# VH-VL binders against Large ribosomal subunit protein uL10m (mRpL10), part 106

Target 1, 224 residues: Large ribosomal subunit protein uL10m (mRpL10), of Drosophila melanogaster (Fruit fly) (q9vpl3)
Amino acid sequence: RGKINIQRPKAPHYERARVVAVTQPKYPELPKAKSCFKTRAERTQQQQENPYNEIIAREVRNWLDHSRLVAFFHLSSITADDIFRVRVQLHKQNLHLKSYGSKIIEQAVKNTRYEAIVPLFHSNHCIVFSPDPEKTAALLRIVRRVPQMVLLGGIVEETMLSRNQLVAYAQMPGLHAVQAQLVQTLSQAPGHLIQQLQAHQNSFVQVLDVHAKNQMNEETPKST
Below, E stands for the ipSAE of ESMFold2; O stands for the ipSAE of OpenDDE; V2 stands for 0.75 times the mean of E and O plus 0.25 times the DockQ between their complexes.

## First folded at step 7 (VH-VL)

Design d66 (from k9 with light chain D94E; framework fv_anetumab)
Fold by ESMFold2-Fast, scan of step 7:
Structure d66 (fold): chain C 224 residues (1-224), chain A 119 residues (1-119), chain B 111 residues (1-111)
Amino acid sequence: as target 1 above (224 residues)
Amino acid sequence: QVELVQSGAEVKKPGESLKISCKGSGYSFTEYWIGWVRQAPGKGLEWMGIIDPSDSYTRYSPSFQGQVTISADKSISTAYLQWSSLKASDTAMYYCARQWDYSFPLDYWGQGTLVTVSS
Amino acid sequence: DIALTQPASVSGSPGQSITISCTGTSSDVGGYNYVSWYQQHPGKAPKLMIYDVSKRPSGVSNRFSGSKSGNTASLTISGLQAEDEADYYCSSYESSSTWVVFGGGTKLTVL
């Protein structure tokens, strides 16, 4: 039954109110920011202070190394209350929602097996980490109901999957071995994975390459 | 083979109620959402809303919120679109289509149900 | 009401190539790579031709291709055939309010 509380429409969710209460600062000078995004000045400062980027990049690398499930999302404008509610729902399933700047992600994955994910982070983004790949179905069920979060792709058992492949993985029975076998089968799809993971705003889409990687090779479009 | 089969054409008077159906087959019905799309005579496509048949979660386009109700019965793999009181402006072709979520395409479409509302 | 801008009509001769544009904003076409194209023959339901800007479903001819630059997505049909004569609609994820938005549609005539 849908009903809103007119008296206190800006009051935070109960679980968030509880967290805020235990962490209440004596005098917060800049807690008034409505957006969870950093200001231009803060972003510029982060870019100039490389030592902080190195520390955070190590944190990102640690999350990647210790997570058997990593999912990447576009994140459009969303209120602090709404994203907190999503974070709470995800946490109950041992799913950890994190946001990092694109430069930090690039530093973390550069010269690693995950370098191909860098184009995904040229717009607003967030990442969900979990040690348990069986939680993929629960993750997608929760995020499907958050229109501002759109699946880009992920990494399961160290294998990069497109968003369509991650959806297929989630639809499998909850048997770990069967899911691992599907990941191996899906990861051997020729060339389609790379194109599925490319979300780079400024990248050129090479039409001929797309045609060549379509499953309808050998159907000729008349080029001889 | 994935198929969505819709109920037959309807001719109604303003003020009457109506419920049209969309039955899915050839796939696990609860794994995909069902979207509804309207096409007024000689006009383009308009997305109306979506339902998750597994628990009947719905989301509506603002233009259709409060104007229609989307529902589903997963036991018979059927989604529904209903009006409590039809208007002449509801005259249109109504399509159901399978969709994973808001960001995924409508990949398989029903044949459409023509609804005509006139006195 | 329509949110994405398409030309009302385009035309071409058999064997030619044509392009249909679809222009939105940063909250839909410009912000995301989730543009789809649908083909609708008179009296028939729409058929998915392109998804995720440039990808084809199985069974769709490789004469159909998609691309995007900034706020404008494009559908290109090469080697035009009489059977391509139809209405074409673009669609995009929309992040502000409607979640899914369609273009106004383009009638393709094959002369």
Scores: ipSAE 0.506, ipTM 0.761, lowest interface PAE 2.2, mean pLDDT 80

Design d67 (from k9 with light chain S95D; framework fv_anetumab)
Fold by ESMFold2-Fast, scan of step 7:
Structure d67 (fold): chain C 224 residues (1-224), chain A 119 residues (1-119), chain B 111 residues (1-111)
Amino acid sequence: as target 1 above (224 residues)
Amino acid sequence: QVELVQSGAEVKKPGESLKISCKGSGYSFTEYWIGWVRQAPGKGLEWMGIIDPSDSYTRYSPSFQGQVTISADKSISTAYLQWSSLKASDTAMYYCARQWDYSFPLDYWGQGTLVTVSS
Amino acid sequence: DIALTQPASVSGSPGQSITISCTGTSSDVGGYNYVSWYQQHPGKAPKLMIYDVSKRPSGVSNRFSGSKSGNTASLTISGLQAEDEADYYCSSYDDSSTWVVFGGGTKLTVL
């Protein structure tokens, strides 16, 4: 039949155009929330297709599972030479400084007991791992001299501690008995007693929080 | 009970030297750092610097670097703030306060030392 | 050097609630949960009232509370009393200086 003129397409009469517009199926525009959701889904698909990220996420999980001391820090701008000197000092104490992207950390801790740490990593950060919780005092002594590293908190014997609780833990002589008791509780808890295990951890954290508050104010619950 | 006790008020002339003190008690002195804070008459708080009493490691605000010297004697649980040559602009209240490190609050404060420098 | 912005003065009547703001940047107040508030009565040393944005040291009245939204931290004093009349200073860790910086202070008058 005739040639289609792309340069000058014939528009329908106004009345015809109005009828066509009304009868055409209409899909509502996605609100920003749904648009962001679709973008997020695409990002999730790309992450699923990148085996490198999963390998590093598994490495992070391995460090978390095999370290009895984990400390989280914000990291400000620091030179390669300065961070290297810190890393060497930490390594001498069996303390291992690692840096991972926030998405890798989120992927590593998702659906684990450590998921609560994700909000700590919305900025530049690093993590120090150690199999030895007795090294907490040495860790804090070294990092105190690195003004670019700011303590955010940590995990000791699988118990989440605030920065004040970590400082209190490092300063508390004789805490080894409490630590051993916590380990015994973890060892004896079958899967169906997870609620009691969580209650025990909360009690331990509460004791350290009270001690940290007393240490901050240098108050003791008992008179000398 | 944690307490920081500072030396008494000083009245000096420009060009004179001065050393004021801050004695800690009720805690392990070497376990916490001591920060120094200046407050000029009718003005706000200004952080000057900090010292680790365990080895006398110091760090200063740029405004005070070279203007004052912070030191400590851990054997007597005392920190010091020193001027080699006072200026009239050094007239202020000087506070010492306990601080765990650069990012922690100043949790216990000395009562302050008023330094007046006038001709 | 005033690093954080506070109103110069605020006033209230006994029993009222007042709020003092402390505005910084993403390098200090906005970047960290390490905001402190100090109370200073005339002729006396400052006293720590709030640390880590919202935590109170032992012995500080629960009438004092802290919060933060974006680059602004706030100190709220409820059930205002005559003894609350003082200067209030905010403070925050600042990653540019790598130490704590102070606000200019707010004079609270209880009318």
Scores: ipSAE 0.637, ipTM 0.834, lowest interface PAE 1.7, mean pLDDT 81

Design d69 (from k9 with light chain S95T; framework fv_anetumab)
Fold by ESMFold2-Fast, scan of step 7:
Structure d69 (fold): chain C 224 residues (1-224), chain A 119 residues (1-119), chain B 111 residues (1-111)
Amino acid sequence: as target 1 above (224 residues)
Amino acid sequence: QVELVQSGAEVKKPGESLKISCKGSGYSFTEYWIGWVRQAPGKGLEWMGIIDPSDSYTRYSPSFQGQVTISADKSISTAYLQWSSLKASDTAMYYCARQWDYSFPLDYWGQGTLVTVSS
Amino acid sequence: DIALTQPASVSGSPGQSITISCTGTSSDVGGYNYVSWYQQHPGKAPKLMIYDVSKRPSGVSNRFSGSKSGNTASLTISGLQAEDEADYYCSSYDTSSTWVVFGGGTKLTVL
């Protein structure tokens, strides 16, 4: 056992890292533990290995793949009645408000081009999905009146846009072809970092900043 | 070019009413909201509230709720800040500025309206 | 009422670089990247210099840059010029209160 070695020199960084890396149960292995302890251990192990999380992650990937509009929001404390009213207003416009745990979102987007969005979901969040990108203006009009929801950015026609670029997109004429052309033009602009496979954890903010800068430099009929 | 033009300086006595204006030009007035910011003499900036000119939806900071009224007339691209009864403590420079909503920056500012309330 | 903490004053010489800090909480500066910086010359209206922590509006000099680490945002001005002498205010949206908050302001002197 050798509890305390008073002759032991201070542990180097690599020794400390090794000790930290050793994963042990919160409690020592107790195969002869009380019956209630076995039930608790089984419960926690089942939760960590729960295949239901992968099913929900697959659902999130399906929403991402089949939605031409995805918008990300911070969500501050809001009453159940208030968020229900917002959800109803959004649903009338074919806008679907969803909330998923950060772990599920990480599982859903890992090894995909959307992995850069993970840092947005460390805090309270929600996502709005729609198959119709023309609903962006309706979405922003509704959410503007919900101060507990703060626009972070989004994805339109598979292109990541900053909040400023989403606002600009919403202000474009109601012609779908014009909006689609704008998104495609932005996709071809230099400085897009969306194509990076393993993006830095701040890459989504960086990509949004580059896109916002490109948007600010672009002349539009509504800006002049 | 985007421009916000405010009404001229006002000198009032306590208890009097006042309405100051902020006129926008060079953009679609109803697509952006107008925020109001107060700056007491020699002090910093205080956000007062905001209005959506398209339907006059307003939201106020708790410090200014019930103390002022913000309104707008979209037909003339003008927002207003109004007091029913002025106090000496209302002496300040008042700025209007364009915001897309609560969480967006104040990107274009009016020149300011100095309001002096004394004796 | 002052919500964000800034130094009252900062000074520098022409051609030098200076940094102004702005410290808040996790619900404002430390939350999302929604920090703005405004420049105000005496007797004039404020002008937006930086938004979303690090972005410059069209027409703002490349000498102005912004950054953030944790609950502290910073405005850096390189190649100081006499015209930079002004008051600088930081601002952020506070997700907890759902209002815009301002810092107390920093007076920059160029000597």
Scores: ipSAE 0.607, ipTM 0.817, lowest interface PAE 1.9, mean pLDDT 79

Design d7 (from k9 with light chain N33D; framework fv_anetumab; at its last look DockQ between E and O 0.12; V2 from the best seeds 0.00; counts 0 for: pae E 4.7 > 2, placed apart)
Fold by ESMFold2-Fast, scan of step 7:
Structure d7 (fold): chain C 224 residues (1-224), chain A 119 residues (1-119), chain B 111 residues (1-111)
Amino acid sequence: as target 1 above (224 residues)
Amino acid sequence: QVELVQSGAEVKKPGESLKISCKGSGYSFTEYWIGWVRQAPGKGLEWMGIIDPSDSYTRYSPSFQGQVTISADKSISTAYLQWSSLKASDTAMYYCARQWDYSFPLDYWGQGTLVTVSS
Amino acid sequence: DIALTQPASVSGSPGQSITISCTGTSSDVGGYDYVSWYQQHPGKAPKLMIYDVSKRPSGVSNRFSGSKSGNTASLTISGLQAEDEADYYCSSYDSSSTWVVFGGGTKLTVL
């Protein structure tokens, strides 16, 4: 409380009053505002601690764990009606279009093998899940017609694929043989599983990468 | 050996119709889309539109919507770019190129068709 | 339709390295790793040299490399050869148009 806009005139008879006023008890600081609203920092912290986020994160982990096909997309501005039509079309093929916030995705995949996907979600995004990797071609055929959805990449049978590799995967006639080899390796010698899986995954990804590059640059002889 | 072969150069008068072609070979023609790119004399590249040859689904850049028609005949692995009535401003080099969808690069290009429109 | 910004021309000598920039916004170059570079020799069709910012199609010399920082993508050509003299175009997906857009092109002169 100050006397900023009120000035008392200087006069001899008021000199004692001024001195007395100065010796009065100090006024306490104005009561701090009692607000039910948190500061911006406190609101951000509370949002991060929201228990609903953990429930949704568990849902995301369940989708990741039960899906043999996961595809990631950037999502540009799209009307509710248009995205609903896409969702219905995908659902008919056992493809499940989901949208989650980046913080929820980060929370869901933290300390898992999927943590590497977090940087993919720096903008608006959506994810398509399916238990059936054979639906990759159907998925790409549908979303190809949705210009607001741009393929980022995906995960097929635990293998991370770039967008070019995922397209090549959908087009590759020998794909089932490679998947069968991975499954057969898993069922044979458990002691050698990790090393053999990584070797086969790297070989598979390399084959897809070579196939994708060959599709883009087939005008020249492959060996010169 | 992916190859796109375009029709030969055309010299036309304003008001005439024209249909130029782009024939694909060395890949499954209906598996990829065909984009069309215009290059006016001494200028840069301008994306015109795209077609899915499997069902003739098309999408155009706003600058070319209503100005041209893109079509395809999958039985002969050929895409087309067509004008009902040419203008002098249509004078340009026209390229077709293979493109998987709207967001992918144009990976194989035709040699180009020069269209000259003058009296 | 927003074109990407490139310098009109760059020049270098044989054996030198040059860099061509391609500047856009967060809706195109800055938002996505889907930048392509095309080489066009006079009277010829463009040829894809780089895709997905830094990847080369088979048959493209490793002298060509691509990178991106923020809203700017760059094409670097090392060990310049006379054959590199051409126009170079960048391209990126643009979320506003929902298709690929092109830069204005850069004429490379090898002196």
Scores: ipSAE 0.671, ipTM 0.843, lowest interface PAE 1.5, mean pLDDT 81
Fold by OpenDDE, look of step 8:
Structure d7 (fold): chain C 224 residues (1-224), chain A 119 residues (1-119), chain B 111 residues (1-111)
Amino acid sequence: as target 1 above (224 residues)
Amino acid sequence: QVELVQSGAEVKKPGESLKISCKGSGYSFTEYWIGWVRQAPGKGLEWMGIIDPSDSYTRYSPSFQGQVTISADKSISTAYLQWSSLKASDTAMYYCARQWDYSFPLDYWGQGTLVTVSS
Amino acid sequence: DIALTQPASVSGSPGQSITISCTGTSSDVGGYDYVSWYQQHPGKAPKLMIYDVSKRPSGVSNRFSGSKSGNTASLTISGLQAEDEADYYCSSYDSSSTWVVFGGGTKLTVL
């Protein structure tokens, strides 16, 4: 009876080896701690909460909250000098021209009533703030002459307006009278007004969305 | 009702000067701009330029810069398009149209002025 | 230079829906462009039919609609009628170029 070599056991017969291989308990791989494999992108996204961005975002929110007139513009290639000139003109009317990055805007308006403006900021944009809604006409007069500034829309008295509505608003005689009428109308038919306001908002958002999508879709028309 | 009425058809010779007019009515003339559009016979529309009648701020398309002069008289709600020296190639229909600014549509059009330049 | 490309001609039968395309050049990429559509009958002035891609002026039939996908704007005419036979022009403003551009026009024939 050959001494069973306990140090180097003979490899089991091929059939037995197969059975042993199949019957070996497959231990579930310990769940790789999700925390260790956060992609660089996820880490960078978490790290990019630059305290500075938060401060700027807060500033943006503050402007939005304290402004009764907010106008959104697409800003094409414009010289620093031209921007400065426009800024000076606007400033004389107590209109404040600001430019913020899209990420900052997104952060600023997240979970706020202004969240709908986010799609407007996919490209170069600027915002004009004013505490006075009566300055709408003055604002439009100035910016119309800046071909690089394209009016997208705005917020007047907490109502989102399309660019056409904003123009119409600016043309209305006696803003106070119209506002009074609006308030009266709003007070009389809150439901219809809300629907109309929502419709306008939705329309505005749709227009903005279309614009945003158009900017993102780099699809070069096939030159036939 | 908003209306733009243009001056009548013109027949001119090369080298002559010409000024055609566009009169606006039914709206505040100084609140909107006036654009000019050329259409050569059997061809498409070409934007020429635009004027703010309130202070005569004017801008031209590159193709028409220095070729024509756009002006306005707000006192009579009239915009003008003029040539110092006409060419045969200036033969076209010319339209004026109301436009709030560059990015807004031409929402109301004049009936057009046919300019024929022939020797 | 910004250019808008339209088909030279489109045809349809009465009652059908037709679509006219307007395609911008790659230079239009990155700017907000506002697209308008104009109808022009022979010997008549152009008429605004669509503005801001999809908005209709007062008095324009609801048979006319506008849309945009990518760099291509489209005018759709539903329920085609004989009176719709005309030239159609798209137009766009690009803030980068700072002037208004028209497409080459499309002749619509109603068969």
Scores: ipSAE 0.847, ipTM 0.928, lowest interface PAE 0.6, mean pLDDT 87
Fold by ESMFold2, look of step 8:
Structure d7 (fold): chain C 224 residues (1-224), chain A 119 residues (1-119), chain B 111 residues (1-111)
Amino acid sequence: as target 1 above (224 residues)
Amino acid sequence: QVELVQSGAEVKKPGESLKISCKGSGYSFTEYWIGWVRQAPGKGLEWMGIIDPSDSYTRYSPSFQGQVTISADKSISTAYLQWSSLKASDTAMYYCARQWDYSFPLDYWGQGTLVTVSS
Amino acid sequence: DIALTQPASVSGSPGQSITISCTGTSSDVGGYDYVSWYQQHPGKAPKLMIYDVSKRPSGVSNRFSGSKSGNTASLTISGLQAEDEADYYCSSYDSSSTWVVFGGGTKLTVL
């Protein structure tokens, strides 16, 4: 079985690869620590050299189109063991943890109402997708013990929600119609909400910039 | 109406054990953490730790790790703070408070339990 | 375990505005927008006044506002009233060792 990024043709291979992945649930093996969630520089480099960026962008569009719940996180440094445990816990709840380069996200949301989310993906991030908005409570129970995954907000039933609105949504009892009505009442214009999420993201990037500067100082070559 | 009701004031001697309680009502008890906060007489607030009542996961402030035990009984919507051997320096007001997770505030507080430890 | 720094006391006259500072580090106030402010009257439990740096819970007067710059958060009380006389505590998530850290508290005296 070859890599889907190399051997898969445009649409038919993408659809078959997705069906096979869904019908053959298999927990991923733990990757090496440096490659579990790649740094921004590594993601950018792979993004530039990946010959199937448009196929991956279609994957993201399909996730967005078929997910009634999407949650956005800023991702701090996390060990390969810890992220593996989180991914397994999420998977058991039909919650799918993904990470994509910013160029791929731009391509995926081009000419859609979600285009405003692109700035969220210029920093280290991850996304959780699910077809089941009822799993919002389960998502929040899992990630609230994982400070390395900082909830920024999300999308429920095609409505953008802040962190606080997602928490309120998860607590509401009752029928789907009541929860949909509340989501509509709590929502803000997508552009304004993205500005608020980006402001919170910039605060966390400030901490990451200090960490990255410390790492860059250690890695910067010096010669006489 | 969210309410946290704590057990009454306690007067103890050094070396005695003590368990105080915090009963939550008006919300889904297992969906929120319960945090414990100490306030020595005339002093500020100190976060002691939390419990997730759904599975009894606990996390302690380093200052209180090994000094107290936090527990919960979700069947009666009650959290507990326990000492095996009280010290005079444990004299303080102890609050329980509700918290969604580490990134959310302590939004509802109990009335406090005054613990007095003297010879 | 590093506590957040607040002034020990602040005073103001009725009708004035006052500001209480809360200074931490990049591991807490500077790094995260999880700053809260609590009001505590004598003999009573603390009450949440501000969360997420600048958000106000339902039922809290709009005279209370919050902000942050760098490692310092600020609580501002405009139109100071006698009932505002209380102790005020800031709080933040702290990535270094403690999920919740409080400031030392500030006694507000309304003259």
Scores: ipSAE 0.125, ipTM 0.603, lowest interface PAE 4.7, mean pLDDT 78
ESMFold2 (binder alone), look of step 8: mean pLDDT 92; pTM 0.941

Design d70 (from k9 with light chain S95A; framework fv_anetumab)
Fold by ESMFold2-Fast, scan of step 7:
Structure d70 (fold): chain C 224 residues (1-224), chain A 119 residues (1-119), chain B 111 residues (1-111)
Amino acid sequence: as target 1 above (224 residues)
Amino acid sequence: QVELVQSGAEVKKPGESLKISCKGSGYSFTEYWIGWVRQAPGKGLEWMGIIDPSDSYTRYSPSFQGQVTISADKSISTAYLQWSSLKASDTAMYYCARQWDYSFPLDYWGQGTLVTVSS
Amino acid sequence: DIALTQPASVSGSPGQSITISCTGTSSDVGGYNYVSWYQQHPGKAPKLMIYDVSKRPSGVSNRFSGSKSGNTASLTISGLQAEDEADYYCSSYDASSTWVVFGGGTKLTVL
């Protein structure tokens, strides 16, 4: 409760003058409104506390939490008509193309397991969400015809995948066993969940890397 | 294992037509696209265009749009690069290479087809 | 069209390390982590040595490594061997053209 009123006395006592000096504003002759500028901290604070941004950030978190397939794309210049056609084609496959500002993405994923995606969104970007990870192959077939959309990577069953790992995932039959293992890991007690998920994530990533490498090995004869 | 085998060297005169081939094996031919790359004598690599063999969707670099035709026959796992009328400036080594899409690396390359156009 | 800038030539002695640079813009090298490097021996087809800035295909020696800082990607070859003597090309996706572009190539001479 530090209510502060500045009074204009004629000759204040030493104690009063001391209190006034302590509470006096640092820069009284250059009011904030006159400069029309805010400090970096004030700007950042106001941006982060915008109620609209929190509502949209909550929407993004909801999409992330309810989607078993999330794909990230860099987006080059594209016409409204072209992106609309892509949205329609994706929607027919239960794939939902969304665009959000980088600050909203950062706010949505801050202090969550998805925080690692923030660096992907410093440039123009879009995200495709789906509850069905089996739609990865359909997604990749569609975006191949959209050269303005460059695949950056994605999340499948809570596991972060590079673009090459997503391509390998789309080409792999019978990943249901690996998906079942991931689901079982996610059902563990919260105290062990992060560590076990990270261990499973490393194993799953390793399996996909080995599969991709094995496909390359099988595809090309090796010289000794 | 993955292999791209191109047709043999060609020696042609200006104004003649030509069609060169690139046959893929050791992988599902329709799952990957085929890109074409030109290398003029003593020069670097130039990306020409790409084809999806599953439906023959093509895209060309502006420098090669209208100059060449890329096609494919998925029943025989073969992509083609064709000229209706060759020019002396078409003299170059032509490579086909496997590519997932426009943004992915060219991961396996054919041995190249040397095309020489001279009077 | 040469979109990416490489030095025309570099040289080194056996056992040394050399670095080849590849400089583009924010629409290609700087904008994406999708830089590839190709090795081409005289009279042969190019071979993919590095993809996605720093990843090696199976069968490529671990003496080859890639990195990127801003608009410049680098290929580093450690423990130089005579067989490394070749032309090296960098490549990147370019958002402006919406396809892959190549560098002008660098001739590596092993002294």
Scores: ipSAE 0.516, ipTM 0.776, lowest interface PAE 2.4, mean pLDDT 80

